# Miniprotein binders against a2bj90, part 115

Target 1, 235 residues: a2bj90
Amino acid sequence: MSRSARRKTSALNTVLRVVEVFASIQGEGPFTGTYSVFVRLAGCNLRCPFCDTRYAWSLEAGKPLGVEELVEEIARYEPSLVVITGGEPLLQRHPLNSLVEGLESLGLRVQLETNGILPAPARDEQLWRVYHVVSPKDVPVRVPGAKLHPSWVDYARATGRAWFKFLVANEQHVREVAEYVAKLGIPRSRVYIMPLTPEKLDMKELLELHSRIASLAVKWRLNFSPRLHLLVQLP

## First folded at step 11 (miniprotein)

Design ks20
Fold by ESMFold2-Fast, scan of step 11:
Structure ks20 (fold): chain B 235 residues (1-235), chain A 108 residues (1-108)
Amino acid sequence: as target 1 above (235 residues)
Amino acid sequence: GSLEELFEEFIEITLEMYNLIAEAFEAAKRGDEETAKKLIEEALKLSEKLLEIARKAGSPELEKLARHLHETIKEMKEAFEKGDFDRAWSLMIEILNTVADIFEKIES
């Protein structure tokens, strides 16, 4: 039996298109405050009007990096958490599973940020074992073409490793989110609301916005995500 | 070429095709509809090469997926020609799903 004949590996299993790798503090979601390495993958299947990382939309924005090389680069930071973001990282699903395998072999905790349009991981994927923060773009402010894949709700219930994060500007947005998650059967314990920050706010405006959205989270019995990196002026 | 070589070529062309489609949406977003149409037409030509490679590889399942991809891109070209970017974007989701299925099939 030939090993090469049995090993079905593609260039996609060994190479990722990476925009940037940097150390910072996770500013959002269930792991807020964690010393993290951010891996921004190139390519996105949406063109959100409020996107902060438009430079990552094209696959050409990313440089090809081997999975093994990327694992070594990440490991040098000695992170408590590896945050894989993009664009949409699931566009590079196959080499992403290989990256996750390498990171898990080193005992590193992994979190994926995804828009949830592509299906949730299957049980035989390495991605099944890591944490996912899903940011649906079909509510409260719908992005054309955005629709949460229903498998994400099933994945969240089966594993307890997915949370749903929504950008909100006011109480009407929170109401729409509450109705949406109730309709889909998403537990409120898995839901985060986060301030939708428009163009440059001063520190007083940022704090006031955070305070308002946090108060709404308490009122609606949802979790609150800050945008901590904006408050402490980190990338 | 070997079957392994054909699969590698298929994946590289799929990535190039996807990149052209992404650039087409970026061009459309800034109002450059002519560049968007040109890029989607280039993507359609790459999808024809994918069909050829799938046939050469002798995989009926891969050929079926490549054919569906070609048909979806053709519909997307028609949407761009009509200025219906909402429809074109809906077809992008179908392309992404088909690409995922292609990668899963090659792996298996």
Scores: ipSAE 0.005, ipTM 0.175, lowest interface PAE 11.7, mean pLDDT 80

Design ks3
Fold by ESMFold2-Fast, scan of step 11:
Structure ks3 (fold): chain B 235 residues (1-235), chain A 108 residues (1-108)
Amino acid sequence: as target 1 above (235 residues)
Amino acid sequence: GSLEELFWEFEEITYEMADLILEAFDAAKRGDEETAKKLIEEALKLSEKLLEIARKAGSPELEKLARHLHETIKEMKEAFEKGDFERALDLMWEIAETVIDIFEKIES
């Protein structure tokens, strides 16, 4: 049985473990400011110290939903972008390909957020055709178990549909990111640095941190991602 | 060649096994212990095939991972039999990590 046949067969019985579905504005990355529906899948293969969504780590946090039912729910929001996030969405790769197929059949734009530990999509996967924001956890502060799969660099070069987003607190972190992406051959145009926000910052501290990291992005000739939802107090 | 065929078969069976484990966990969550045990037993048989394929491929690393996977699934079956849902969840997590390691090893 081929990957395509296996994927097609699973579509008849596909179920995803979903933590939440909600409408908001994409606050991060290349689509910042876009009216989006967020689909948070359960389960994660990492335990990041600064994780904002620890409630999604457990598989028990997810409600089983059929792919067709989930597609219908998403479509009711009439979003400009569907953001599939988690945990780690690629842990549910098989039914995720079926979800993407359903969403694309409706003409919806899809963005996946992934830690990049699992391999990038193959050309015969539906996931090959959508946007990916990869958040490596190997650098600047390594998370145990984290290692970017090398296929993500090849995927980014081949498709132009992947970007790499790094959490940074200071200039040393930016230097480490710059060295990392140069070593892997990731184009600077595909790299975003984003403020590493501690649990409790007041609005003045949050804005000052954004300003500092944005200035470093200009200095190092990298793209800057805000955390816009934090600044405008959206989920 | 035959080695490429073995890696393809290994990957295919790994996906089938992972799907069975997820279905077993869902059955257990809804209180259907009988279905959960049946699906876990089927997953155990697939993990035995993974061991055979790893040995035929001559990969000590894949054999080690497949052996660990088999043992973890066996422990998960015992956890469901004892009604230890928290232990079953911990073992599900260990299975997910092992599957990631397997894919990293076979995918080029």
Scores: ipSAE 0.000, ipTM 0.199, lowest interface PAE 13.4, mean pLDDT 79

Design ks4
Fold by ESMFold2-Fast, scan of step 11:
Structure ks4 (fold): chain B 235 residues (1-235), chain A 108 residues (1-108)
Amino acid sequence: as target 1 above (235 residues)
Amino acid sequence: GSLEELFEEFYDITLEMIELIEEAWEAAKRGDEETAKKLIEEALKLSEKLLEIARKAGSPELEKLARHLHETIKEMKEAFEKGDFLRAFELMDEILETVYEISEKIES
């Protein structure tokens, strides 16, 4: 290998394309309410009709940042949780593993948000050791091209570090989710249902939707995830 | 002679390959996925021709490099088709390195 090509290859393995880094409160899933820093990575392997982060779909939406530089930036926030989201973060798997290693070396807790189309982490990956919230897009409202990789169910059973989060609008959606997770053998304790929020709901409508979906979670014996950041008007 | 003609043809195609891959890399950096995919497809066809020429020339070294180039370009095309854009960018760098190594060998 030429010296120039080695430098380019090294940069590609240790550089992430980052859309934004900001502090907020985790509004969703098992860590709801946690003071977090969010790292939004560029690129996505889906084009969901209900996506609210379309600006992150292209890799070119992200600025190249070195892993060490990004670790230092994240550390300055002194977060209780680092949330790595996107796009689809697993598209940048190799440098993402390096980022996770750097963050864990500082004692920082990491959570990945993923659509679960790409395989779950292998035991020799740094990603094996962190938390994962998987948002399958094959149910209840199917996104074309979406299919949960079966390795995520195995990973969840083996590690206890994965949860499955589903967007639902009504009881029929909850029924479809319940059937889906039963068929795949996903424990109900690892399943969250979350309100599918239409654009431009007022606060009363947003609260009423949360109440309705939460009631369905109790009825169907599933966990409930709010969208807390929407209720408290945080990013 | 015919062997000299084969090496000259191999060299010309390799230079065309470098140009296509450099253009694909610049397109990818700009987020122009469609142009990048088209140029990668053109590069893949040239890599097939390079492999044929290396075999006719009876050079195991060039055949190995041409085969590696073909396999890497094919993997890059599959990565773009699956929307694995970072993997495609990583493979593009590997393709450029392989092409430069081929250029060095045939210039010797």
Scores: ipSAE 0.000, ipTM 0.120, lowest interface PAE 18.5, mean pLDDT 79

Design ks5
Fold by ESMFold2-Fast, scan of step 11:
Structure ks5 (fold): chain B 235 residues (1-235), chain A 108 residues (1-108)
Amino acid sequence: as target 1 above (235 residues)
Amino acid sequence: GSLEELFSEFMEITWEMAYLIDEALEAAKRGDEETAKKLIEEALKLSEKLLEIARKAGSPELEKLARHLHETIKEMKEAFEKGDFYRAIDLMEEIWETVAEILDKIES
């Protein structure tokens, strides 16, 4: 390998396109309420009609940032949890593994948010050792092109480090989720249902929607994820 | 299928192909020429599907980008077969720029 090619290859494996880095409270999933730093990576392989972060869809929405620089920035917040999200963070898989390695070397707990279209981590990836919240988009709302990669179910069974979070608006959606996870053999203990929140809800409407979906979670014996950051008006 | 279905399929295949090329680049970097060659061959097949989808969607701009991608991957395969290892690596590094252009055009 030439020196130039070697240098360029190294840069590709150590540079991430980053939209934003900010401190907040994790509002969703199994780590709800945790003081976290959010790292939003650019690029997405879907165009969900209900997407809140359309500004992150393009790779060009992210600025290039070195892994070492990003690790240092994250560490300054002294977080209890690092949440890596996007777009779809697995689109930048190779430099993402390097980021995870750096964060783990500091003893930081890492959680990925992913749509699950791309394969689950392999055993030899740094990503194998961190937590994953998988948000399938093939049920119940059915985004075109979205299909959960079957390796995520195997990963969840093998590691106990994946949970499946579904956006739901009504009881019919919850029924479809229950049928889907039963068919795939996903234990209900690893399943979260979360309110599908339209952009223009007032606080009363938002709370009523949360109450309704939480009641359905109890009825169907599934876990409930709030969108806590929306309720407390944090980013 | 609908234009939305074709668009989504095009994006899925574009990222699968880019991932394969990135994996091939890593294999090439560690001297595993056989694995790199196999992954490039798989990427070439995906780029053929991209051309079909772009034509089906009736987008001359996407077809042009998909054709460029297919030609670049084909050149990578030929470079590896001839033992021109450095040329193949240079072409692999070019792929991510083309992928970014494809995604930008789809979005706009």
Scores: ipSAE 0.000, ipTM 0.182, lowest interface PAE 16.3, mean pLDDT 81

Design ks6
Fold by ESMFold2-Fast, scan of step 11:
Structure ks6 (fold): chain B 235 residues (1-235), chain A 108 residues (1-108)
Amino acid sequence: as target 1 above (235 residues)
Amino acid sequence: GSLEELFEEFADITIEMFDLILKAAEAAKRGDEETAKKLIEEALKLSEKLLEIARKAGSPELEKLARHLHETIKEMKEAFEKGDFWRALELMYEIIDTVFEIEEKIES
């Protein structure tokens, strides 16, 4: 076998295209307030009009990093949580499983953020063992090409390691989310609603939006996710 | 075994009942109160079958959940008859919560 063929095979399973690695506080979802290292992977299978990370849409936006090198970089931050996000991290599924294996071997807690279009982890994947926050894009604002893969509901029921997070602007959106999760059999305990934040809000407007969506969460008996990093002006 | 079969039957009827409740809510939203009431009545009959299955299974937990569903659906029907749509909506949330509790009990 040629050296080029050997290198090509290795790269498919051990190299990730990474946009950025940085320390911050997890601002969203079930681990809100946790000191975290964020690993943003390149590439996305959607083009959401409200996307805050359009710079990560292309695979070419990411630098190639070996799994071992990335594990060492993450470990230097000594994080309480590693948040793997993107784009869509599952587009790089094979090297992602290797990354998760390396992080778990160090006792690090891992959370994946995904749009849920690609299938949930199988039992023989390293990804089966980590936490997942799934952000469906088919409700309440339908994004073209978005459809939650049904295996995510099965994964959530089997493991208790998945939550579903929905961007909402008003009570009609919350009603649509409630109907959607009920039809899929997703327990309310695993559902978060989060404010859909327009491009330009001052701090007073941002806090008022958070207050309104939080009040709706109480009314509809759903969990509330802030966008804490926006409120405290962190990345 | 037969006990596992009863638990599976309980789950299947719960899902069927819940589908009727969702269809009733959709009918009510479009002003078709007659269809909504008919679907609620069908859901109520399925909740009675859940009570029978829970008793046959000898499961106090499933019997408690089935009884709660039956009473909640009955109250929802009364709320629709009185035109209290906000009360009916609150009761629908209780039904949703109970359906999820049943799913969790069957899975464990």
Scores: ipSAE 0.000, ipTM 0.114, lowest interface PAE 21.0, mean pLDDT 80

Design ks7
Fold by ESMFold2-Fast, scan of step 11:
Structure ks7 (fold): chain B 235 residues (1-235), chain A 108 residues (1-108)
Amino acid sequence: as target 1 above (235 residues)
Amino acid sequence: GSLEELFDEFWEITAEMLELIFDAMEAAKRGDEETAKKLIEEALKLSEKLLEIARKAGSPELEKLARHLHETIKEMKEAFEKGDFERAYDLMIEILETVEEIWEKIES
């Protein structure tokens, strides 16, 4: 049988490497517009050494913080949503489960942002009970080594707590996403397309890009995710 | 110790090993070959200890997983020495997946 206690006792299982903690508005995905605290964890498991992904971070960029200390810091913001992002937060899976347990004990809603390379949560993990926004990097613009773990599709179907968010630049990308999700049996209601924003767009260019991708979402009957924080100039 | 104490020790060692693997990868990416090599050697020593603990626990499945982990870490070391960071990252993912399998086995 599974162990009664879900907390780990090792110092490494109660310490997270944290890049930053800040309050903002969730700009992306199903919770767009929510007052949130962002917890950026260090480390990235992507193969591309020149990866321009916004979630790519060195493990050394993270300051070691105890789970209890981090829970107290997050709680001071009184957030409607805690967004755990990174790099790849599932690289620190075991102390992350302890963090989630602490946050849920305070009644805080938790969302993970993950690249989906590592397996989805098991039923006996605290992570099983929270929301996940999975950002596959194997389609449409493939990052080497970035294959979506098949357990994420099963998790999404079993729980209704996972969504799949894809960066797209044009209609060909949307077509590739549509083919990909159909092959995997991912319901369209769980799929978001989001503008792939190049470095240094002005506000007019950013809005025009959002408009084009939103129109494609309507055409292809997929959900649209903005990058709202970019439009309203928040971090 | 009891079987539960052996499983707790196994858990702690795998957690320590993952931190060493992640730190080795970051050192290798920065071109700090000496630090990467020292960290991967420490991870290999921890994987040898996992094999010993799996044998004491009398679990052929845990012994098989610990042996696979040791072999994968050795391949990751070779990838660093060749400057093959793509292979090193693939092997890091495999190490992490193997540790998650070990963790699930211990909790069941």
Scores: ipSAE 0.000, ipTM 0.186, lowest interface PAE 12.9, mean pLDDT 79

Design ks8
Fold by ESMFold2-Fast, scan of step 11:
Structure ks8 (fold): chain B 235 residues (1-235), chain A 108 residues (1-108)
Amino acid sequence: as target 1 above (235 residues)
Amino acid sequence: GSLEELFLEFAEITDEMYELIWEASEAAKRGDEETAKKLIEEALKLSEKLLEIARKAGSPELEKLARHLHETIKEMKEAFEKGDFERAWELMAEIFDTVLDIYEKIES
């Protein structure tokens, strides 16, 4: 068998359903401000009322792309960070591990954004070696069916490669987050609060909301995540 | 119908089956076990129809993928019945991988 035939067969056995690939600035979490390539995978195990990417909920929203083709596309951007998001990217766990292996082989830094319902990576997974921003949807936003898998707390403690990012609208939400993370034993240093942005805010209202949530982060001694891309009008 | 028509029908039923599995997962998360069970049973019937279409198309590979879907959906149903949601979500990911394999085979 030729090398070309083997390569083609391998690509066919590791396919991801991809909604979009684009370059932007990471606007959220611990890597805010980083030049990044975003890979949005199709499919989601939640139906959040505040979701900005409802177009990615369905499998049919994504186009099938071979892992090696996707790695080559990402590499052309020469990013400082590859952000794998969705929907819920862990729904495509097997080919996702292959994607991460390919990206890591090129020395690229990878961050996964996940709702944390599915288990954290096992030590023998490629995903064990990359960064994870876990966005629980059980508190304070109370999305039906959302429950953080307890293995994420253990993963964060073991690796130092997971952070927990919570959407908050007011001080009562921040109090609920503080109680939640204390109960689960999540270190404050691993916790971010981020503005829950309603649709139809103008720029002044958006900045005022950011200011209020940032002030609450200081008061409650938690980290603050902006939504920088919204403030600077990037995707 | 033509082979092209059979592949299109297979893709359409695969999409419908997966939507039922998503709805079943949502119902289970809400504690609505009866709705979850009904939706999973409907998904199982669609996976059986996929087997029939794969046979009509003369595709052993599609038949293998359809059989794998049927088996995985059965395991997911058992996981929900046992309250093993960790296992159920793992199986959901496996179903998704199989659905991607189906789309790739149809495009080939």
Scores: ipSAE 0.000, ipTM 0.198, lowest interface PAE 14.9, mean pLDDT 81

Design ks9
Fold by ESMFold2-Fast, scan of step 11:
Structure ks9 (fold): chain B 235 residues (1-235), chain A 108 residues (1-108)
Amino acid sequence: as target 1 above (235 residues)
Amino acid sequence: GSLEELFEEFIRITYEMARLIWKALRAAKRGDEETAKKLIEEALKLSEKLLEIARKAGSPELEKLARHLHETIKEMKEAFEKGDFERALRLMFEIYETVEEIAEKIES
């Protein structure tokens, strides 16, 4: 490859389509309560009926930002955790690996949120070294075509850096999750159940839903994820 | 099967195809051209199945998208054979945009 072609290829691998960057508290999963910067990437390979971030579905919804510019923006917040989310961040895997490399060079902890349809990181990716919260959409919510890629279970066993987070509304959903993770060989210690929150719940309804799902987590010996940002009214 | 079953199969194969394309790009980036070519050939065969399913479903829109996927994957195979990783990367983004369009149409 010519030098010019190599430089151009490198530039294409260092531009991300970004919907928004903001500071908040991680409200979900194993790092609940952590001061975080959220980076929402554009594009998604699913159209979930319960999706709260439909504005991020198209790649065109994101502004093109260079990895170096984005790393500098993130660093200004001095976060304890960088949460890369979106749509589906792995749709932009090439420049995402470059972003992770830049963030790790600054000693920043990185967590990726993914639907798990695309393959888990390979050992030669920068993404291999960071944390992943995988949100399967095949169970219990049954989004068509949303099958968890089996490599995510292998990645979790190999690295200890993946957890599986499931949206649940009732005990039947929890039963389906328990059967699903048992079938795939996912340890209960890596499984979180989280309330599936319908639109327009008031604070009393939201707290009651959290209480019910937390009680089910205890009953079924699974971990519980709140949606803490909703309870404390943060973005 | 029912139209709903055909649409579920269409989206399932579309995601499998996207996974193969992704693996092919990873192999190519590592210099493993033979693995990349094999994976793209598998993806190309899946795009042929998509065209068949779209025709069975009687959806001209899905048939157009399936044809576009087939042509784009074929171009991507040629790019890898010529060692043009930059072109292959651009074509991958076109494939993912088409995957998003497919998901939108099936969900609506």
Scores: ipSAE 0.000, ipTM 0.178, lowest interface PAE 16.4, mean pLDDT 81

Design lt1
Fold by ESMFold2-Fast, scan of step 11:
Structure lt1 (fold): chain B 235 residues (1-235), chain A 115 residues (1-115)
Amino acid sequence: as target 1 above (235 residues)
Amino acid sequence: SDELRELSEEVAEIAWEMYELIFEFDETGDLELLKKFMELAEKLIKIAEELLKLAEEAGDEELIERIRELVKRIEKAMEAAKKALENPDDPEAILEFWELAIEVSEYLYELEEKL
């Protein structure tokens, strides 16, 4: 093979469509409060009605970046955690595994945020070794086309590296989540409920909503995820 | 064995019924649901006794311990249910029942995975 052809072939497996890269505090899930760099990948396989990042739905919304260039950009922030989110990051699974390999080679901790429709990582994937926060969209706010892939439950049990995060607005939603996770055999210790935040809540309304959902988490013996970045007014 | 498979399926079915009943009770406060819980609990004790015999025959010490723990948890939940039915105005008695009942349901799902 010519050198030009080999260079072009290599690039096809190590290019990601990236919407944005920025530093902030992880406001959600098991790593709430951690200084993080967020990498938002383009493309999504759902059209969620409560989506805050509709600008990331198209793959064309992302700028093509080489894995090596992206690793260098992330490393300059010196983060305690790299959060890879999107859209749906697993749509770019092959170059995503390459990104994870590069980040781990630098000793950086990686968390993936996914809707869980695509299968969980296999043991031979680099993604097998990192943290995953799965946000199923089949309950309680049902999204057409959404269905959690059953391999995520097996992955969570096998590795202890996956958690399940659900958007809830009221106690009926929490009950539906509790029934759902019991039926699938997801351990309560791996489940987070998080406030479903409508647009344009003022700070008092945000605090009251957080307080209400947190109280329900205690009542139902589930973990609580805030949206801390909203409360402290960070991206 | 076919017998173990059938008992496992019955455990899963009752676990689901208990889970639904517990959440309905939390929403409605209907004390008649505690009587239904007692009926399901009695069925579970009977199934647990059959599972225990099979586990003892197989020499499965881990399964024996899990089934004995299940029976203990069911008995505590049943005692709490009786106390709540006798003291319907005591919110602590009702809460104690609810917490013990949810623990039984969770343990049943965990046990079904082992079967």
Scores: ipSAE 0.000, ipTM 0.099, lowest interface PAE 21.2, mean pLDDT 81

Design lt2
Fold by ESMFold2-Fast, scan of step 11:
Structure lt2 (fold): chain B 235 residues (1-235), chain A 115 residues (1-115)
Amino acid sequence: as target 1 above (235 residues)
Amino acid sequence: SDELRELSDEVLEIAYEMLYLIYRFMETGDLELLKKFMELAEKLIKIAEELLKLAEEAGDEELIERIRELVKRIEKAMEAAKKALENPDDPEAIEEFKELAWEVIEYLLKLIDKL
């Protein structure tokens, strides 16, 4: 290959397949209530029955965007937090590290949402320095093929920059989560339980579900994550 | 079927490990990662042989062609890895491997959507 062709191929390796970029309020996890820009990456390695973003499952659902162009687009929103989600964003790990480097160079705070199947960041990755919300799918809502990579527990202990968020419908689910995190040695302070919301709930049912799961969080001494965007009707 | 599910899970596990090794190699330049890539590629070819038998039993000519194409791409990436390991100071050999390995991963992830 010629030098020009090789340079073009290298540039293409810094391309991300992006489904959408939009401003909203982070509705879940440790940064609930933060004005955020959401970057939804295409592709997912799971087919969760309760997935809210099935349109992002295919890599082909994403538009190719260069890292530089994406950084510029994100910066225009002047966000307090950049939330990189998907699909599974770690499927695009190499260009993702480049994106994080660009965002950090502008002083922007970054949070990654991941299913935790792929390994946690190594110390020499840009991803090592950002926040991670890991949503394991091996408990209590078991999805085939969804095993949490053990490196995420080590990363959480070493950095204090990872939290584990679990979808729960009842007290039995909370018990299973408590047993799971105890067995893996995940600190209780790093654990969030979040209501498993069926697609068709009215507002009264949604509030009652949030109340029940929040009460269980208090009882089991775990953190509670709402789905705030559903309650305030934001994307 | 349970067999197809288990085989799909194995393919995914190997694909993700290969993807991780490629990313780590791109970041570190550690040639030891190419040796690990070669080992995983050999395992993936064995799984592809099992998948080929299931496709033949089902009479799925399209899947048979896709599996054979996957094997060809893996073999080409393995040859590039071998060349890079034999010529570690050759930047062209290193770059060719990176390009071919990435293409294998993209093709494999695309193929998995059909399993």
Scores: ipSAE 0.014, ipTM 0.383, lowest interface PAE 7.4, mean pLDDT 81

Design lt3
Fold by ESMFold2-Fast, scan of step 11:
Structure lt3 (fold): chain B 235 residues (1-235), chain A 115 residues (1-115)
Amino acid sequence: as target 1 above (235 residues)
Amino acid sequence: SDELRELSDEVYDIALEMIELIWEFAETGDLELLKKFMELAEKLIKIAEELLKLAEEAGDEELIERIRELVKRIEKAMEAAKKALENPDDPEAIEEFLELAFEVYDYLAELLEKL
């Protein structure tokens, strides 16, 4: 390979394909209510029928942005939390580790949102040190091609830095989730159920759905995640 | 169908191996990874031929078209890989391969949604 080709290949490896960067409130999971900067990476290894961010599915949907430039952009927001989401962020694993290293060097707290199909971080990765919200798609909605990598359960047990978040529409879904996590040995304290929100719900319908799923969380002794940003009309 | 599920699982496993390999090649420039890509691509075409037969038997015109388009893109990526192996000092050949390889992965993910 020529020096020019090697330089270009190396640059691609230190560059992330980024769909969008914006400030908002984390509306989901264990850090609900936190002032956050969201970094949506391009590319996904699934095509979920209920996906809200289909525009991020292709790697081509992202614009190339250098790790150092992205760190500087994120830092300008002075966030309490950096949420790295996608698509599936782990598809860009190598430059993602570099991004995390840069963010942690500034003392910023980082959370990844992942579908958990790709392996959990190894101990020598920067990603080992940050928080992960894993959203398995093999239950209850059964997305084709989805299978949670078993290393995520080991990672959660070893670090205490992973939670498992499931989209649910009804009690049958909650039962399937409860059976699934029990079979894998995932503690209920690490499990969140969240409303599966169809497109074009009005605010009354959205609140009613939240209420129903929250009640099921109490009944099944699981944690509840709202979709707070939808309720308060933030991105 | 049990057969469709098994073939879908095989496609999924290859897709995961392909994306890991593509990113490793982007990081290292190791031309041996292009040979491994070729092996995965040939294996994937064989599975695609089996899926195509099942789609034809089911009369699923949309699935037939998607599988044929996937095969076409795999063949283009394989051609680009061969060109890169023959011209290791050509940066355009390397870039073309990477673009087509990522495109193959993207099409695989879409196909898995339809299975």
Scores: ipSAE 0.000, ipTM 0.187, lowest interface PAE 14.8, mean pLDDT 82

